# VH-VL binders against Probable complex I intermediate-associated protein 30, part 6

Target 1, 227 residues: Probable complex I intermediate-associated protein 30, of Arabidopsis thaliana (Mouse-ear cress) (q9lqi7)
Amino acid sequence: MSRFRSLLQASVNATKKALTWNVEEWVPPAEKHIFKFHSKEDLKKWHLYSDSEYGGLSSASLEIPDKGDGSDCTGVFSGNLSVDLSEGSKWNISRSGFCGMRSKKFDGFIDLDGYDAIALRIRGDGRCYISTIYTENWVNSPGQSEDNSWQAFVFAPKDSWYTAKIPLARYLPTWRGNVIDVEMEMNPGRVLGMSLSVNAEGGAVGAKSGAGDFRVEIDWIKALRLP

## First folded at step 1 (VH-VL)

Design o03 (framework fv_ozuriftamab)
Fold by ESMFold2-Fast, scan of step 1:
Structure o03 (fold): chain C 227 residues (1-227), chain A 122 residues (1-122), chain B 106 residues (1-106)
Amino acid sequence: as target 1 above (227 residues)
Amino acid sequence: EVQLVQSGAEVKKPGESLRISCKGSGYSFTSYWMHWVRQAPGQGLEWMGGIYPGDSDTGYNQKFKGRVTISADKSISTAYLQWSSLKASDTAMYYCAREGDYDILTGYFDYWGQGTLVTVSS
Amino acid sequence: AIQLTQSPSSLSASVGDRVTITCSATSSVSYMHWYLQKPGQSPQLLIYDASNRASGVPDRFSGSGSGTDFTLKISRVEAEDVGVYYCQQYSSYPYTFGQGTKVEIK
């Protein structure tokens, strides 16, 4: 009897151990890695765009600079915002003076369900940037391929590293660059990508705006569960 | 409880291939970076690289890039460090370590494996 | 790459002594962490983000500093504190460690 009772006890203990182990996995971590900007390989996940696609003259680069002192191996998103248009442009653009970096589309989704905010670790130039989250299109219509976009402003202070924490609830639904005046909710389980962009017409009191150079250093992007 | 369990000691000859492992348990394996840190006999700690198992994103110390491959298998919560051709200079203790962060990424290693001793001799 | 230099490289202390270890970086770092590697064991986290004590670490351990200069202090060293102490920075790639400070108890 003692042999069979010992075997039963071992079976019960193994089951308790398995259940305890699984409970830890069901509690999501306080943060989730999305992107880092530490090597040239990391930058291959991103695509640069600008008003030059439409006849504008803005320029952008994304690089890991070669620094003499060996400090800071972070991504640098920089360039020049121009409100001028190239002569003979065939495109009629309503706004010039923009540059952006957009992540390449994932094979699947970034699952942000259970997270409250996006965090960006940046060191900037005093301009306001636009953080965009792209989600699966809610319109089931043949011929429609436009992703839903959700946008929030990010102030990039000069000189000091800053972690911008943007609640997902602060992101506003947008359509072709304009805020949609409707009540809709982001589906954080079906994120397709992200972007960071800047316009010559900046936002927020005290932020640098207008045509000219822009520069922001980026270390990482994460999702956070806030208290 | 969080545990990192590494594979056993290895004795190899120069030119041989080797893969060592680090199995994580007690946490969401795909949600944390896993790093490899080496310690040559009588020397200090040196970061080799890491992997985020959720999407297989990797980072390498340039000193080791091309000499080793870091990978992970999500189905068995295991990270790997692999050499195609070992050298005597690869003789070292190899640790896996989890990068743990709470509110912001700070880059500290909160849990460490017990270490795998790799000896490469003729 | 950011280099970390620890001082002293080694020290011998008596139980109850105050021990001070410094770590100097070649450029300003965002985060500095401290580890203890006891003889024959894996490193263990002591202090993260300059001054925060890791779970289970006795309050005799404290950290301070910012920018390029950081300090680890043991207010009253105990025999179990023998080992090699490492500072480690994270600001950008690569992660780097100091050369280590060996602490022996006489």
Scores: ipSAE 0.006, ipTM 0.487, lowest interface PAE 12.7, mean pLDDT 80

Design o04 (framework fv_ozuriftamab)
Fold by ESMFold2-Fast, scan of step 1:
Structure o04 (fold): chain C 227 residues (1-227), chain A 123 residues (1-123), chain B 106 residues (1-106)
Amino acid sequence: as target 1 above (227 residues)
Amino acid sequence: EVQLVQSGAEVKKPGESLRISCKGSGYSFTSYWMHWVRQAPGQGLEWMGGIYPGDSDTGYNQKFKGRVTISADKSISTAYLQWSSLKASDTAMYYCARGPEYYDWSGYAFDIWGQGTLVTVSS
Amino acid sequence: AIQLTQSPSSLSASVGDRVTITCSATSSVSYMHWYLQKPGQSPQLLIYDASNRASGVPDRFSGSGSGTDFTLKISRVEAEDVGVYYCQQYSSYPYTFGQGTKVEIK
């Protein structure tokens, strides 16, 4: 709740910085591809989820649209956010109106050791999205069966491609969608996967929020090493 | 050592069926795409399609869709390319090549290639 | 489909010469790779994602470029470099190869 509002405020600041960084051309000393969104094979690395799994009415798709002959294609994550629940729902959703895409499990880790930031090349709809990094879970608590998650907001401006650069240090530890008060740091050598999600509630200042359509085009996700 | 070993050369007549194979070893077969690339006599390379053996998802070059079937048997780490009815125009060298794994930082390149299977179709 | 055109289509070089091969695409390409097919052999990967050398590939090979124009360079060609060089785009279905550049050593 309150901590979630703190994450939102921190993400507003990170989003403003990301837009500033994108205005200037920057050549990093090193970069590493994590994910690409140019073919059906690329999209097979991801699965979709939404509140419909819990009685909500939101919908999502991830596809490579046909842009005609010879043009580069990019992934399109789009759908509709609904705050309504299906009649007779027994799921006890505390917050409806969400959709996400998460990388599929594989045997091993995405090694981000030695990198300082995540970069996302996107073209969006003016909404604020949530970037999540999942790391290996060292400790199981009663009722927990998920990986450790780290989250940051990313603004997706309309009409033009931009590169959101999010320092790894700006990702906040979360547990079941809530910021947790722990003094631990992400282990960048033990990343299991990533997700990108969008909620109807809780958009950043100046970003589109609420129920309705969403659409973001994604070119790639990279890790960057800061000079 | 990562290897792709293909089946031997074939000589067929038009209208006959054929299945050629590509066996992977030295890596997790279900974690990488397997692609088929043809090379007609004296010509360049042409992508035909691929399969992800982990879930049997396939992608085809539309030029070959419906003319060939790509499949895989993960229990024996083998991918297949099959024709129900061969044409003289199917005469070519056929290569299998390992494509990207789910978290491939090699830039989607075909890093390991089979030795090739020569298919000759003539009356 | 994205069509790739290589230049030149063939060349003859002497050991020690610099060899430059270009690949031009009909539209912007994000992922371009280079392969070498030696006579009687399967293709082998040389350069992936425009500029990265594949494992075991000698330092004399380099790649550059972005957008629609890409280049493969051999700083000092050796006798074992004879063969046909292919560029390949992995940005859009269907994946396509250039027509090939035949390199012969004098």
Scores: ipSAE 0.006, ipTM 0.502, lowest interface PAE 11.1, mean pLDDT 81

Design o05 (framework fv_ozuriftamab)
Fold by ESMFold2-Fast, scan of step 1:
Structure o05 (fold): chain C 227 residues (1-227), chain A 123 residues (1-123), chain B 106 residues (1-106)
Amino acid sequence: as target 1 above (227 residues)
Amino acid sequence: EVQLVQSGAEVKKPGESLRISCKGSGYSFTSYWMHWVRQAPGQGLEWMGGIYPGDSDTGYNQKFKGRVTISADKSISTAYLQWSSLKASDTAMYYCARETYYDWGSYEYFDYWGQGTLVTVSS
Amino acid sequence: AIQLTQSPSSLSASVGDRVTITCSATSSVSYMHWYLQKPGQSPQLLIYDASNRASGVPDRFSGSGSGTDFTLKISRVEAEDVGVYYCQQYSSYPYTFGQGTKVEIK
């Protein structure tokens, strides 16, 4: 009964198509939560650094302030940028005046494939900060990793909460704090960590720059799929 | 000031287990990678691996992976290098070294070194 | 793995001589560092990122180079400069060192 077999096969194929059709292709959600800054436990995912380890005099803190009024808690990254060097400095630093906060490495990778931008919910001091994404070095030996650094400026306006949206395509590869002239694209599927830093040289024209106090409040960091 | 203080010299027989230590002080122990570098008698320096004590992330030179274990105890700011079964070829000076952290640039280097632990493995 | 070859393997110099040590890599190196190990001591950082002197390192020491070829120079060697000099690449795992250059004073 060859005709009956042909009809059976067509039914099987139709059923397979119906099953495949009913399984919608998975699409990542429009946003992915990466970090929140709502409790002291959230801050344990970060560590602070500054030029002080190289003889500079800058200082930094990352805290959840005690608010007795019951208002929402957010992380506060603040400190002082100094272009001065301590007497008997460890070495002559031409780039003194920086502070940063860096996430601890993930237990694997954060997968940002399918997302278009990083969003930071911040309330700042009028300075430009540097958002850094660290990715696996593709040329490393299997099972080993070494950070590639990708950086973009993020302006932190005064007085109001702002969601800074930075397209992943705007992050530039950097070496020694400088953009390298290399044609290379970020691998968003292999993100190892992130940082937020500030320096006395500043970023955008018109933003506050120079030595002195800095302060930015951070609510969360997310990945977004743009429309 | 930053100091890395290592445990004392060890004399062992093949097949014995051993754990040597490196205690960091004068800095945030959990914020810096700590590495182990070996030097066989009369030979040069060889990188073995490292650990980030903040989350116990490790990297190994494949030559030593499975032969040694690198670990750290944050509560006492101490990193460890451990063998389950020593071989005569493990005879060497072992140094711990701290890797710099510099987000302004990505050119990290070993800025502070321990005094070394001499491990002698013989029958 | 990136292999580093130093030249010469050993040299004997008189106080005041210029000493030049080279380090060649089998592949392009992003960052090259130099360490000095004095007799009976731990290695100490001398030069980082090819040309930057570490804290406390005299200005008679200088470094240069990029890509696969790097050079360490001592303009006027002193007795305290005896030891073994090592280059080290920071480009990819595993981190590797050169075989070392032994510098002796007569």
Scores: ipSAE 0.000, ipTM 0.456, lowest interface PAE 10.5, mean pLDDT 80

Design o06 (framework fv_ozuriftamab)
Fold by ESMFold2-Fast, scan of step 1:
Structure o06 (fold): chain C 227 residues (1-227), chain A 119 residues (1-119), chain B 106 residues (1-106)
Amino acid sequence: as target 1 above (227 residues)
Amino acid sequence: EVQLVQSGAEVKKPGESLRISCKGSGYSFTSYWMHWVRQAPGQGLEWMGGIYPGDSDTGYNQKFKGRVTISADKSISTAYLQWSSLKASDTAMYYCARDFYGSLEFDYWGQGTLVTVSS
Amino acid sequence: AIQLTQSPSSLSASVGDRVTITCSATSSVSYMHWYLQKPGQSPQLLIYDASNRASGVPDRFSGSGSGTDFTLKISRVEAEDVGVYYCQQYSSYPYTFGQGTKVEIK
């Protein structure tokens, strides 16, 4: 009696284990957190940059405002875009008016293999921002250490939270800010980091553009497997 | 091969100063956060704080802020944990651990430094 | 501070048994990692971000969960798996570990 019951239970358990193992091993979660912006410690993963390093006058900040309610704490990337250059600038820069935030470097990869899109939960100012994914250099040039970059526009609507979903296939390969003609897909297993940037040129019809203040609130960045 | 090598065991009296070290090798030292985790005798793990050696940015567990100083010397790939005045309650095993991607994914750990503080 | 409670606090298993350890958080967490500390050794990373196996970790280890409830499973425990297992959140300051689950092998 107990023997037959044990054999049936063992068969059911073996089938359940095999099914559960296959689902867990072969089908990754539908979404995966990459970054969150809920505390000042979360912001330590990011580095700010602007055209000021090259003679420009733009400024940027990234902070968690004190709202007294932990549920409303989100990162705020804000500042001022200036197209003016300091007189006598030592840099011959053809473009000014940009600010960005970039994830701090580490000796490894963000694994996006098996995911189809990047999602950003934002509340903005009506400007278009640039989402950049940095990958390992695929050109294999001796002595060259610059990361390859892939860019897509992100519209940040005013007054309401928005989840921007950007298919990885929509990211265009870029080199030093310019789209390059290459017939290669991003290698999602070799992502080194990400950035979010804004420049005085909006890049999209209907978006706010030009010099002046910018402000976008960021809740999180995730990877998604699309249905 | 990534290795984190910590300084040897210490026996100290209350009120004494101490600095222990963690030397990283086999990777880009300035590209990873290095954290300190303590384990009091018979107790579990407790996060103390960390440093990003590339720019010396630090983060502390508020329980330890002001009681310890975390620093790093990138020229010799070494992180430090320092006390100006030890207490008996500082008796513990201290581990350094490398943070993969800044998400406290401690992928490599040092062997530990036992600190004993007694009269 | 987010407190992590592990269950059970200790267990004894025979080689080949399935081991299940749970970790419950007082508030929702975005990141949950699992570590194993073998007797007399430093902790080692097993699972990161709830479900991803760390490099070199055998496929008998798996993780799952989201929100406040997370689970670590060992499909067929081996003698070398003896030690204390810790969950750890990286969601809210201060970053905390669970109290640990001691796994002994008969």
Scores: ipSAE 0.007, ipTM 0.471, lowest interface PAE 12.7, mean pLDDT 80

Design o07 (framework fv_ozuriftamab)
Fold by ESMFold2-Fast, scan of step 1:
Structure o07 (fold): chain C 227 residues (1-227), chain A 120 residues (1-120), chain B 106 residues (1-106)
Amino acid sequence: as target 1 above (227 residues)
Amino acid sequence: EVQLVQSGAEVKKPGESLRISCKGSGYSFTSYWMHWVRQAPGQGLEWMGGIYPGDSDTGYNQKFKGRVTISADKSISTAYLQWSSLKASDTAMYYCARELYYDSYGMDVWGQGTLVTVSS
Amino acid sequence: AIQLTQSPSSLSASVGDRVTITCSATSSVSYMHWYLQKPGQSPQLLIYDASNRASGVPDRFSGSGSGTDFTLKISRVEAEDVGVYYCQQYSSYPYTFGQGTKVEIK
């Protein structure tokens, strides 16, 4: 994809600013719960995908591991990113090496109107993940319902729980993984769902990238209202 | 081996109902959009709509919205295109085709087609 | 809806000729794909995302373009290349196809 580098650069710049914002002094905003990852039933709200069905060799899982110590359970999104193609594949994938998890369609909307940021409570592997928000309606598609996608990078620090706070304004409009050359504001009142994905080709300054294992633990996703 | 296998040819009269099918095999059915594309006799290709079986999200070409229903059964990896009342203008070859939802790689695998003839 | 117009509507070529087919959109398109439908067959993907050759597609096929104008080229046409070529936009719903370009070999 010739536009992938453009998306990556724009997302890296947005993520660098978001990471800087999260390092600044703490501000306690009002919160709204969106998703939790505490039970197997919670995980049934998510769908896994990867490049493996298109001839890639990446793999993904989403699970609640049973901890023998009785600790609180969290979801684990993990797998392996491979840039290799499977034997016998006739599909030439130039951008192999991706896995993702996407929320299943809901009856209605996740109303984020009046909220300023998405917060993800995660414990990761040093990689940057892609947070995607799906919204209803493209401005210039009258009489049709089309999902808009908005993306931002999420750095997942190794071995430490972290609350990534991403201003909604940092999400860039995308179509099928590419930044759209339009200036639009997200409609936070019409969110249809979210995804979290990871690519071998990608990342922010200082983040781990490339093929290999990935693993991020997810506790919850919330919306935040800044004072 | 990735394959899409469609149901056999149909000959119907105007006003009759019909459901045709497209069964996927050799891949994760819930990870791909399934599109329906029609081709009237001697004409070009026309996108009718599609479904993402993972969450049952659908998109329709407005020309066909309300005239056909697109659905899928994940338990048997099968997508459906259904008419409640056929018209002579529905005479066409109907193809199903899959598309990866994450990225735009086009419709890489197509079914063999189902010929639907609606007359008299 | 984005309307796609292909040119020419049909052409007759000799084996070894260079064939050029164009596709013009009424508004800017993020993704353009090309398909070939051989007589009596289902369509098959040739080019995805303007310039990427699909698996199994010979080197003689190439694609280019961006915005509203896209081109498919066959550097040295062969007898097996007979069929109807379609462009398809993947920018917004409804997804649309061009009217097709019929390629016949003399």
Scores: ipSAE 0.000, ipTM 0.441, lowest interface PAE 15.0, mean pLDDT 80

Design o08 (framework fv_ozuriftamab)
Fold by ESMFold2-Fast, scan of step 1:
Structure o08 (fold): chain C 227 residues (1-227), chain A 120 residues (1-120), chain B 106 residues (1-106)
Amino acid sequence: as target 1 above (227 residues)
Amino acid sequence: EVQLVQSGAEVKKPGESLRISCKGSGYSFTSYWMHWVRQAPGQGLEWMGGIYPGDSDTGYNQKFKGRVTISADKSISTAYLQWSSLKASDTAMYYCARSLDFWSGYFDYWGQGTLVTVSS
Amino acid sequence: AIQLTQSPSSLSASVGDRVTITCSATSSVSYMHWYLQKPGQSPQLLIYDASNRASGVPDRFSGSGSGTDFTLKISRVEAEDVGVYYCQQYSSYPYTFGQGTKVEIK
């Protein structure tokens, strides 16, 4: 996605908004909420997955902790990464030690046209997570049945709230967790969903890696127009 | 073409059990929430609960939790609302409705309604 | 639970009139939706997320508002617009509806 394309679309959207009866929204917003993690209802838009579905021993949970003082609530994605396999693994997976949370499917798209980046407000454990964007099946791949996936790394600093801002241009096309060597461009108007995942084998230099506990608190996910 | 087709009207006595249904067609049944909304005679709309058929995750309005059970059968694209013991206060029109947007919670398609009358 | 109060509770309009219905929430609402229930029919979606018109809904219908106050407007009401209008919030569990506004055409 080019910045010129985004700017052109934003200009068209601004003109369209100015012609509506809702004048307070005529200027395109700099930020757009995609997800929030403030209530149990918000969490029902997500499903958990892990290597346990394929014979691994990792575990995951996604919860809103009960805060008795009435303070704002945030989602907690946590669990344990295990590189061990259960006896008699049915799927014979080549890798173990992963957990993820993925948005449930719906009809239509998350429209990110005119936006340049995804922002995640998180408080983490020092691990590196993977942010995935799922888009409509690519038209240049006849016979492909799965949604296209695009991935970028997200470092989650320990014990402090952080807003990770990831340009859409930094998301790389992936297949089964690996970057693929094909010429593809993300269509930001055709986003179907998102996920956040963590792997025991994953990690940038300096990030915590390996088997063991993981925990990240999530407040919200937004789309941003970068200056 | 998306359609939600509900089971026919029911006349029951207090204490009887009942299960009503809502069959979805024209879309991926397991990819959308299905909700139940009631309307007592002469009253407004009241959300009862919903189910995500893909994993059977449910949510209930606390007012109805324990009084009704919401379930779904993926193989026939059908959601259910069930009472183990009906009361006269359960007399109402019951609608099923699909949630299109996973985060906004609006109901884009509605069934035709099932009238449930509980009297002695 | 967030309570929604609609005003007016009922109104009578002539074809061509401008109709305004308001919905007030007891706390801030991020997502407000509007439905029309015509006599003897199921509710139908008119407006979602405060201001977006649902597919097939005529452009005489518009929505606006944020926070605790939201408005539905019909610029030039037609005979087919008779029915009960409901606002509905999704911001916190449980989903709640307003009490309804009955619109009658003279």
Scores: ipSAE 0.006, ipTM 0.452, lowest interface PAE 13.2, mean pLDDT 80

